# Designs tried in a protein design chat: VH-VL binders against q91z69r481to671. Part 11

Target 1, 191 residues: q91z69r481to671
Amino acid sequence: GRRNSHARHQDSGQVIPLIVESCIRFINLYGLQHQGIFRVSGSQVEVNDIKNSFERGENPLSDEQSNHDINSVAGVLKLYFRGLENPLFPKERFTDLISCIRIDNLYERALHIRKLLLTLPRSVLIVMRYLFAFLNHLSQYSDENMMDPYNLAICFGPTLMPVPEIQDQVSCQAHVNEIVKTIIIHHETIF
Short names: E, the ipSAE of ESMFold2; O, the ipSAE of OpenDDE; V2, 0.75 times the mean of E and O plus 0.25 times the DockQ between their complexes.

## First folded at step 3 (VH-VL)

Design a11 (framework fv_ifabotuzumab; at its last look DockQ between E and O 0.02; V2 from the best seeds 0.00; counts 0 for: pae E 2.9 > 2, placed apart)
Fold by ESMFold2-Fast, scan of step 3:
Structure a11 (fold): chain C 191 residues (1-191), chain A 125 residues (1-125), chain B 107 residues (1-107)
Amino acid sequence: as target 1 above (191 residues)
Amino acid sequence: QVQLVQSGAEVKKPGASVKVSCKASGYTFTGYWMNWVRQAPGQGLEWMGDIYPGSGNTNYDEKFQGRVTMTRDTSISTAYMELSRLRSDDTAVYYCARDTEYYDFWSGSYGMDVWGQGTTVTVSS
Amino acid sequence: DIQMTQSPSFLSASVGDRVTITCRASQGISDYLAWYQQKPEKAPKRLIYAASTLQSGVPSRFSGSGSGTEFTLTISSLQPEDFATYYCQQYNSYPWTFGQGTKLEIK
């Protein structure tokens, strides 16, 4: 379950988990020009402190006078998706998703990915749309932040779509990164 | 066990290009970022850029943009750094150095833990 | 770009001495700092990462501390093999940048 990860938001009338919404908001305010954003995992101490605050139902990122390390906020976002019991891209869909790499035409590949993702629960799709809209927006600043869609796919791919242990880790990781890159670039077509 | 072995010394004329190789062994080549760092005689270390061998995606320091090209060949676990339009101030030892592993969340960059032995490039007229 | 400044640039010391090298960042870099040792004609070797985490195999006489903009590398009891040039490096943001180096010479 993803149900447990959305429980806080459901009660507040919002669909996006607070930790996801708050981290993305913070990065949109302070991190769009940060060169190499997501390349580091964050300061272990600060990442844990921020995550623990969210677990207590507090929003450590709502104080306008708070000065948080941008890399640690970015790290919290990655850690949240990494820690999901059921990955954002379900393990059951892994083989179907990476098979889309066989489609050479990028637009047709995007349409096939859309077809697969539309079978997922609405709650998952809403989070995906929110996250990938953010990653696409962040990549539009790549001339400043050096994080193009491929760099972001490398940083998020293993977190969002882990390669199952039964699969070839090396070749499948390359395919995962390519699929995630496609979703970042073509997010409007896919969602 | 984990090793980076670089190509031999090069002597070039101003205006020429040089291509340095870095062969990796003892680890999953495609799972780690590879940095290129240079050091002019008697000077400090200067980062040139990095490449993710799994995809070939590159990031360059602005100072080298337009002159540097980083590539890799996954079939032989080898990274390449080509520097064009060489100047005398490009005379340096060029190092490849391993950085980040993206198979595990906590494997983000922590600096460079394994270095090649270096390749001396001399640019003289 | 983040500028890394080391102090001193040259240091003369004797075996058994306690040596401290400092590194200052031009802006806050949290704990995204590594320390390297380089001996003549050799590639650098990473000693410390995350400002204070000792790399496996590095002697315990080496320690790192600091956060934000001020960092220190300490060698508690200098040994003959420790005479080398030391570099700090930030990985808070691209481009990665190094300090100018501190050359540690025998007195």
Scores: ipSAE 0.714, ipTM 0.872, lowest interface PAE 1.3, mean pLDDT 89
Fold by ESMFold2, look of step 4:
Structure a11 (fold): chain C 191 residues (1-191), chain A 125 residues (1-125), chain B 107 residues (1-107)
Amino acid sequence: as target 1 above (191 residues)
Amino acid sequence: QVQLVQSGAEVKKPGASVKVSCKASGYTFTGYWMNWVRQAPGQGLEWMGDIYPGSGNTNYDEKFQGRVTMTRDTSISTAYMELSRLRSDDTAVYYCARDTEYYDFWSGSYGMDVWGQGTTVTVSS
Amino acid sequence: DIQMTQSPSFLSASVGDRVTITCRASQGISDYLAWYQQKPEKAPKRLIYAASTLQSGVPSRFSGSGSGTEFTLTISSLQPEDFATYYCQQYNSYPWTFGQGTKLEIK
């Protein structure tokens, strides 16, 4: 559903959605060594159970001693971003973002991506900063979890930056993955 | 009509290398992880690694790290597995096997749904 | 690495019998388990995924159950064409690992 509230009355840009924060906290505590995290979809039953608990106002991930399936928690995080009415990376910015591939120097590419992202609402940028700081942190454990920035971009990128239907899905997907990888690596420069 | 067709049997000497090909048809080659699995005579299945053909990224089982190289040529929808410094215990049938599409969260992995016919590699002196 | 242990390693049974094959994971893998059938000189064929979901085109006499560390493949009424080796495989975490196999022979 759509939100029917006074948008000016609420400073939503200052708050990370609870489900996002909770999934990321849980993975930071229990999932950094999980080999291939984000590679599988999660158990459909468990992903839905966790999602439904959050919809009821509960937080099933607040237990500091966890028995939750890491793949399912990762799946809930992906499902949240997949389910957004407007993707985290807006489709109207798609062409400009993927054109940054032409910049071979990764630091210079990051600076151009930053300029494009600064045109987005602050609330979106705050969520992006939180998410990509986490993905970078997770990738620093790649010797243990096998999930370097390239693997994470493959697994998470399609969720974050869907290719518009008019575009060639396969060729654009490779470009999306490269942009998402750049953002993971250079998140401090970009955000 | 999804199909994986592998190159023919090979006989190699110890110390040599072998490169097995796997040509995909009937689906979008670059959108699915491709696994390589081997099976020694009379033995079980052993996962060697995978490659994402869209980017060329690879993940290898530690057992093969340093001896295996997985590559692809997207212009002909073909994946390759090269194993170097062959030993007699590398004698096996080598399979390519497709995983699920990674364009969308809901198309995640549920194991390997399409397998090539296998390539017999014999290493003998 | 997650070790997958199948029991029994070898099984002989008659046409019409109910057959069960057990797969144990060395740590919890939720329902991230597939079952494969491999006939002599052929590539493996996936029968079951997500522990209990039957692949389309697979006869309904095959079923899977389990979660966590204990899983079973059941053939409710064994047929002559079910002579094969059966493998479980986990996809909870890299590296993907298979059980040692269960060779099913028809008496």
Scores: ipSAE 0.470, ipTM 0.802, lowest interface PAE 2.9, mean pLDDT 88
Fold by OpenDDE, look of step 4:
Structure a11 (fold): chain C 191 residues (1-191), chain A 125 residues (1-125), chain B 107 residues (1-107)
Amino acid sequence: as target 1 above (191 residues)
Amino acid sequence: QVQLVQSGAEVKKPGASVKVSCKASGYTFTGYWMNWVRQAPGQGLEWMGDIYPGSGNTNYDEKFQGRVTMTRDTSISTAYMELSRLRSDDTAVYYCARDTEYYDFWSGSYGMDVWGQGTTVTVSS
Amino acid sequence: DIQMTQSPSFLSASVGDRVTITCRASQGISDYLAWYQQKPEKAPKRLIYAASTLQSGVPSRFSGSGSGTEFTLTISSLQPEDFATYYCQQYNSYPWTFGQGTKLEIK
């Protein structure tokens, strides 16, 4: 059989997009305690510069001496996911994921979410696992950065799991946030 | 700026081998797939294969399997395409082209955005 | 292999004209389709990728549409510099394959 272009991810040996890995690494090093991280926007110019650098195959965040603003780096990470042709959580799973909100027990909810997410490509799951492990870790510093799981879910929910056009945006967004929050908290169970 | 510079024109006899080089600059050479595409005179574009410089992994079109070898030297950011057992219908302009892969988990390719200037290979008796 | 068929192979048009080139895939390729422009004795230039995403620096008069098996490249108002050969290419499944090309000539 012919190989799909997606197989290149395996051939590349780059399981996680460099931009994602680099941004998260940078934030882990310098931004875990940054108040309002992902809530406060960085410089659009700097965000674009960093993005463009990655597009050129560079890693502007690899240097330990980098003096990039944390909010800009955070912005780049969000921009990456927002800019995907297909969102991290595909629209085909939206209804099923939202339905998990009916499960009151959070652990049980997490198990149902896990079941749904296991239907996704492995490459996607690996990125999800990496991202949500990071978000969970980041939330452990909520006393300093003011970003608990819910606040992070508010920031990432619309980006990772956009509400389809045919759905009620207001009511569904609240549910999206709860689902994302659940995933952040129970990421070890889910992934 | 991202740039690919290829080696000069080649004239070969049938049965010989040709090795074309493609030197990359302006980006991380090992992080992007490098494609090789040829074009016979007055004809369309033909994909030959690709290589990931980071690992050396290759994909070849079956048409060229056994005759084409794609390699790279990461120390000088250079990709190579060697075609053996040349015949007259191998006469073409050979291009190296970087894959535009802005890596995401959904797609492994977005086509080729940066091309070398091409290398003319003429096979004649 | 996935065959890519372009139509027409040759097209004559005038400056200012709306031009449409079609590319058909022998099987579904989703939106893994790129369009290239090639001028004589020059390397191809990518115009569009992901079927409809315009390459940075490419004029807005170029647009791409389609998914699955049928794709279209449109030039809304042909300019003198647009006379060239255009190719579609799928990158859904190995081996990558190109259409046979469409030569756009001045009428």
Scores: ipSAE 0.038, ipTM 0.633, lowest interface PAE 2.7, mean pLDDT 90
ESMFold2 (binder alone), look of step 4: mean pLDDT 92; pTM 0.942

Design a12 (framework fv_ifabotuzumab)
Fold by ESMFold2-Fast, scan of step 3:
Structure a12 (fold): chain C 191 residues (1-191), chain A 125 residues (1-125), chain B 107 residues (1-107)
Amino acid sequence: as target 1 above (191 residues)
Amino acid sequence: QVQLVQSGAEVKKPGASVKVSCKASGYTFTGYWMNWVRQAPGQGLEWMGDIYPGSGNTNYDEKFQGRVTMTRDTSISTAYMELSRLRSDDTAVYYCARDLEYYDYLTGDYGMDVWGQGTTVTVSS
Amino acid sequence: DIQMTQSPSFLSASVGDRVTITCRASQGISDYLAWYQQKPEKAPKRLIYAASTLQSGVPSRFSGSGSGTEFTLTISSLQPEDFATYYCQQYNSYPWTFGQGTKLEIK
């Protein structure tokens, strides 16, 4: 959980957290065509077992003979980002990011988001580039997996960019989902 | 030079409608939001709504919803604010004001940087 | 809606005085706050945006500070042309809202 947030910002040799890199690699190998990936919950027992293995410094996904439920691996990835002490999209940038919803032109919106993200630490941007490249790629299989950019934005939006308690949860959540959808679709323009 | 020029003063009876114009020059009209703000005699500033001329999208304050309509004509770089079913408490100076399309994080610039001269609307019987 | 409250509503001062006007938001608005100056029978002019950034052409005696819910506008050495009404405005969320205004008058 929270321990993994420190790994994201520590040591230039640890660019991508092992748990993020391993889960994404596993999904790229076995999960691109899996219907409802990230929407359908895995086994909570298996999710916790996999997460605890990573926290012990083990990689439970490196063994070719080990068979894991794809929904459980997807759940571990979501749980990792939800458990960060500091969200991937910092709370300090929340209002700036959702204000981009005022930009009707999606390309110009993407350019403005790019400018905002350039102010973030390099370690955060590297993780963002890696994650959003993956989500963009996964969305290209939406005919098989039923998870287009909008569906992925609904699954990841609350996790990556949580709405502050003081804000209108319903309207702000819709804006968060639209911003995240824009980042997934326009990944090549933004990163 | 960036400039907003508004139409002249109007006197209306209660129940009538008024349409105020705001002609923009010196910048790309479709690249900036246009706000409408009013001020009753001796009172403060009150935001009514805005329009993005590039798309025609509008946002209205709930107090004016159902009575206000904001439009634009991109061929003459002019924005319009129409207020219907006028009441005596609609007597005010009505201003148009330009607003940036998006928050510029490099400069921090946002908010109403250029204002029209104002249009006095008097509603009396 | 976010309510903006200014203090004081009326202020008497002399040329050369240091003047401070405060603005309070009913909820957090980060630094999405602008200050405007309005002279009698004229349109408002923007002095400050992003709470503390001075508009080009505005004299350096004007300054803004604050974030979140508490903001101040300061005039370090009042000049005759500064007697006007001052308004704060939030642009954090719709609808945009203004403070009630602070009328600065000569003593």
Scores: ipSAE 0.000, ipTM 0.441, lowest interface PAE 18.4, mean pLDDT 84

Design a13 (framework fv_ifabotuzumab)
Fold by ESMFold2-Fast, scan of step 3:
Structure a13 (fold): chain C 191 residues (1-191), chain A 124 residues (1-124), chain B 107 residues (1-107)
Amino acid sequence: as target 1 above (191 residues)
Amino acid sequence: QVQLVQSGAEVKKPGASVKVSCKASGYTFTGYWMNWVRQAPGQGLEWMGDIYPGSGNTNYDEKFQGRVTMTRDTSISTAYMELSRLRSDDTAVYYCARDTYYDILTGSYGMDVWGQGTTVTVSS
Amino acid sequence: DIQMTQSPSFLSASVGDRVTITCRASQGISDYLAWYQQKPEKAPKRLIYAASTLQSGVPSRFSGSGSGTEFTLTISSLQPEDFATYYCQQYNSYPWTFGQGTKLEIK
C-alpha cells in the first residue's frame, strides 16, 4: 500500500520544467544569432552554478539583468536532457524509431514517427513539442548562427536518443542524427 | 596511439582542383569533428572549415564557400578536403586537425591532434 | 568575425628568460581560447586550452591566463626547444580564428 499524497485537481503532466523553459527563453532572447550555439559546451563552472541554482528552486535566468554566457546557458539545457534518468526518447522505442530511416519519403517518415511518438506519455510529448518547436525556430537562423537542423541533430541526438550498448554504435548514431533532423524539420507534421 | 596521416605534396596549375586526404587511426573517427586549416608560406594559420565524420555535415568559412568541399569515407576512416578553381594565393600547407569535441559535455576545446600537413603549390 | 591580435609579432630572448606573449580578441570570448606551438616545418601542437588549462605532456613552465578579451601565454624559464612560433585561437563562435603568430627567436 502506498499513500495518496496528491492534491485534488492537479495537472502534474502538463508543465514544462522551469530549467527547460528558462533556458529556451534566454536563448530566444540572446542566442538566435550566436554562431555555433550548442557546439561549444560553455564554462563548466557557470554551467554548474546555473544548474545548482535551478535545483534550489531559483531562476538564475530571470529578467533581472541576467548577463550569463550564452554557451553556458545552452550547455545547461543539453546537460539537463543528458542527466534524465530515462532519456527523452525511451530506450524501448529505440529500434522502432531507428527503423523509420528505411522510409525514403520524408513526409511518410514523419507520419510514421508521429504514430510512434503518440504512444508516449503526455508529459513527455509536451516537452518534445516545446523543444522541437524551439530547435526548428533556431534552425531558421542558420544563415547567422551556422546551426542548421543537422548540426542541431548532431548536438542533441546522442543526448535525446542514446544508442543502447547492444546496438552498433557507429551506424545507429548516424541514424539517430537523421531521425532527430527529420523531427526538427517536420515538427509541424509530427506534433 | 592517435594519428592523422595526410596525402603527399601536390603541384597544380591555376584553375585546377586539388583533393587532400587525411587518414585517422587510434580513435573513433566518427566521434570527433575534423578541422581543415591552411598556412601560406611565411604566414599564419587560417581555418577553412570542419566536418563531423559521423554524418558528413560541414561548416565552411565564408571566404572558401563555393570553392571548398569537405567529405569523408567512414569505411577507411579518411577525411577529404577539395579546393577548386585554384589561384596562386592558394599555395599553402594544408592541415587536418581533430577537434577535442567528442560528446555533449566536452564541447570544442580547439585542436588536439594534427596531421603532418600537405604542401599544395599553385604555379603556372 | 572575431579578430585575434598577438603582441609582439617577433620576440628575441635567451635561454632562462621569462617571456610573455599577449593575445587580444576584438570581442569577448570568455575563456574559449587555445595556444599552439609550431616549430619549423612541423604541424602545430596544442599547449593550452580553456585559456589556462595545460595540455597533458606539456612542460609546467608554460602557463596561460586571461579571460574576455586579453590573454597571455607565459614561459617561465625559456629552454632551447621553446624557440618556435606561437598562435592563439578562439573557439567562442564560428568561424574559428587565429592570431597572426608570435615568432620567438634566439637573441
Scores: ipSAE 0.011, ipTM 0.613, lowest interface PAE 8.9, mean pLDDT 86

Design a14 (framework fv_ifabotuzumab)
Fold by ESMFold2-Fast, scan of step 3:
Structure a14 (fold): chain C 191 residues (1-191), chain A 124 residues (1-124), chain B 107 residues (1-107)
Amino acid sequence: as target 1 above (191 residues)
Amino acid sequence: QVQLVQSGAEVKKPGASVKVSCKASGYTFTGYWMNWVRQAPGQGLEWMGDIYPGSGNTNYDEKFQGRVTMTRDTSISTAYMELSRLRSDDTAVYYCARDEYYDILTGSYGMDVWGQGTTVTVSS
Amino acid sequence: DIQMTQSPSFLSASVGDRVTITCRASQGISDYLAWYQQKPEKAPKRLIYAASTLQSGVPSRFSGSGSGTEFTLTISSLQPEDFATYYCQQYNSYPWTFGQGTKLEIK
């Protein structure tokens, strides 16, 4: 079988999975000014090395003397979310979430998104809050890293909120990107 | 062809150290974790630890912590397992085994290639 | 540590029989379980990984099933070359742990 999610990475309970927490911590320390972060691919060998280390119960990012390619660490984080059996944004909420794009006022749109997300399990909301707080913070460095909220939404949208196969992929992807962008910008209102 | 070839049998006295080698061929040595597993006569398999040859990072079972050291030499694609302060109950066949690591999507799926084993006998 | 328990420890069967071996984990391990076959005086050979995925080159009479804490290895229509010791192994959490083994012998 092919899958990149393990029981220990999926069982978040009330805590953030170690792989998520460690990758975000590493990027906060070394990657905030890195141009094209999440857009530029890392070394596949290094991405595999880092992921395999987490799967063996160790934290390859805890050693301050170890140098890791920032794009590889970013790649591991994206791969983790892509590999979840259930996407972070449940497929059952897809239509309701993208319909919020019809609300022109961004603050009102954020409030409607908040209302929808509050119906999700607490374990999902905790991970969302953590991830989107990070993405919002990263986007504040966009003058240096060239990754504004829209650029980050393009990188994460397909991974976090995949378009159902029954829908038109091209038109719905634009809506997904816009919703994810709204959540990044207005994360304090939403979470 | 992917192969792991181990060093020959060893006979040691209690208190001595033994160092077993495992030479890899047919794949990129630095890209795969290497496990060490032992088997006492008539007993089951026991995991000792692993090493990533690309970085030298190791993980050891707590039962062997302080007595085992795993290293590698990337210039000759060889992994080593050294066990110190040997006791009679360390008598076993010691295996090296490669972790399956063929792409980013699968991670670890156990041990797909094994060495032939090295018999270590500890007796006075 | 996660403890792996196999049943039965010993099994006698005839060529053509259907054989089932069970492996139980003391904690949930999702599908991070492999099955190995070991013939006398030989190194183990992996048969199955991810609980149910057959390794390339392994005969289709071998199959695995299960998730969480209960796992099964099945051999349909046992062949002479299948008489061996079988081990399950979890790779969900360090340290990796093996079951005690099931010795399959001819009647």
Scores: ipSAE 0.000, ipTM 0.448, lowest interface PAE 16.2, mean pLDDT 85

Design a15 (framework fv_ifabotuzumab)
Fold by ESMFold2-Fast, scan of step 3:
Structure a15 (fold): chain C 191 residues (1-191), chain A 124 residues (1-124), chain B 107 residues (1-107)
Amino acid sequence: as target 1 above (191 residues)
Amino acid sequence: QVQLVQSGAEVKKPGASVKVSCKASGYTFTGYWMNWVRQAPGQGLEWMGDIYPGSGNTNYDEKFQGRVTMTRDTSISTAYMELSRLRSDDTAVYYCARDTEYYDILTGYGMDVWGQGTTVTVSS
Amino acid sequence: DIQMTQSPSFLSASVGDRVTITCRASQGISDYLAWYQQKPEKAPKRLIYAASTLQSGVPSRFSGSGSGTEFTLTISSLQPEDFATYYCQQYNSYPWTFGQGTKLEIK
């Protein structure tokens, strides 16, 4: 069974949250060729309806005959990660992660990022591996969907690794997006 | 006040290139996508592409792929659109326009602020 | 690409009239639609986004409705400053596309 609504909960071990798994499955089936996927927020009404359905323990995406807007499903996935009480990339690791930008060699940067991420709880790493495998795969369709790793990093960076309020928001956001881009591109090296 | 100010009118010969600038002020230039849209005389609006100034990443309409290059200079908050191998049917007013999407707030709703336009005439 | 078709292409009306402009998408675009107003020799100005949300500062006589493939822009009581060309634009998927425009002229 599917359990654990919180990506960082250590007790859940191997479990991917249902909302994450279902949204990714839906996008893999219907959204890989959608031009500009993740670029817009989705219809607020439909995003809220889908999210509320998952919160009630239902899976609104399980019916293969259901016709959901792909941008709204993509928006639910982004909203889920943004809404986590503890961000997927923990705030206490923020400074260490963005400091990897100083490493000019991208492969060495990836290795250093891997070393930092391996200190995280297993439950967080499992969700990260699943998400970034999906983002890497989605980016391989960029000739069709126009969403290369750079575009995806722009769309997910602020959601996955929020800049702490004590930091310079503008300069740090650029670094966050660069780190996320590196993780998408070098997924196989990192996970 | 949020403002986009574009470079002045250009007259070019067929086969030449033109580079239009768009200087942004009154907001965080690197936080918003910038669109380029053109309008031929007496015709409607045509989207050419967009650029995210924070990284320089670009997306182009297939019609312009291979002829258009969008760039930016973050030190002077200026976006550029260069169109090469100009033809007479490239005669148009070229606009830069800010997308409303700012990823930190997860909203996007089209183009809320527009430059005044740059007239490009391609003829002998 | 998603094709956006407006009707009518030309409309003649008097001050005080209620006018409607329609916009049709060649495929479903949910509510990812904006409306723009363009006056002669000026840049476009956004009036409406998310199909029905009025841009701040735009007079309440403007309203938008619709979802999926059929959308309308309504001006409830036409004023002299409303004579302009109006464009719809979808932002459901790349490339962004515009309708051909509706030119609204005084009778």
Scores: ipSAE 0.395, ipTM 0.793, lowest interface PAE 3.3, mean pLDDT 88

Design a16 (framework fv_ifabotuzumab)
Fold by ESMFold2-Fast, scan of step 3:
Structure a16 (fold): chain C 191 residues (1-191), chain A 124 residues (1-124), chain B 107 residues (1-107)
Amino acid sequence: as target 1 above (191 residues)
Amino acid sequence: QVQLVQSGAEVKKPGASVKVSCKASGYTFTGYWMNWVRQAPGQGLEWMGDIYPGSGNTNYDEKFQGRVTMTRDTSISTAYMELSRLRSDDTAVYYCARDTEYYDILGSYGMDVWGQGTTVTVSS
Amino acid sequence: DIQMTQSPSFLSASVGDRVTITCRASQGISDYLAWYQQKPEKAPKRLIYAASTLQSGVPSRFSGSGSGTEFTLTISSLQPEDFATYYCQQYNSYPWTFGQGTKLEIK
């Protein structure tokens, strides 16, 4: 038989960060139908408490009886990616990724994005695959949660692929959101 | 510095439509969700929906779904709320209000900046 | 929809009094609650967000507390300019919902 991508990633000695895996697992269990997930802010106190717990090597989300607010868990996930010293989408790839917006055919655009992403370090690509598989799955519940791929792209775009200050912020942010939306929708083509 | 300026009072007949504008200044218009909230005379506040001006994505309260349309024009930093098939019980002051950011540009802790309000009167 | 209920709906108090207004949510909303002050013929002004965080520029006599389903707004020493209607609002889940309001009148 076949092992999925997550099992192979762990076998390679590269792992999904605990904070990412735990937050995504929690949202898959309790948050798929939660309206406005990722758009609505979490409790700042709870977000910081959860984040600090993970920084101590603890898993505050492992207790099945724990009563954590879903928006706070979603906020922890966003804050984790925003706080990375190197953005998930490296600054060096920004111009190449944004230029893919010029490709009108969405399938061809997805293939070009794939080619660019495959040049990234394997550790980054594995985290991307995991995150975008989750975002694609979450978007399939948009009738209940109101978070389609576009809504998720505007929530995650600025965090995952910040627009460099030298660039036009308004037009580039729109392009970032469109690229991220393409990756969410065409996840199976890209990863 | 941050301001929301709304269009003037409107008087409409039942069955008509009204379109209220909200011009933003002093901040990045496309980076913050804009809410629309109404208040009938002597009554409380009622949320109608919100729009993210950067994308045009909207969320509406089910009560207004099918009658409300929220749009924006990013070239003039203006948000619009159009309410159709007006009834006398739509008589209210309509407010636009900016969501506050939290951890990213889309996070929120309620509404920190409000327009002055637009009075809409629906009478025959 | 999450229902927000305030009590009392009407309150009369004297300058210098300690005033408490309560807000109850029909479901747990963690600390996703804001408090607004609305003076006659004016737009609402946010006083508190995240249940207990005071907005910059708001006098320290205002405070908020609570989590889950029970929340309170307290004015420690009432001033004449505090005559207004106060609203709580949850932003835990769409649609955003407000309490019915508490009208505060100086005796």
Scores: ipSAE 0.000, ipTM 0.509, lowest interface PAE 13.5, mean pLDDT 85

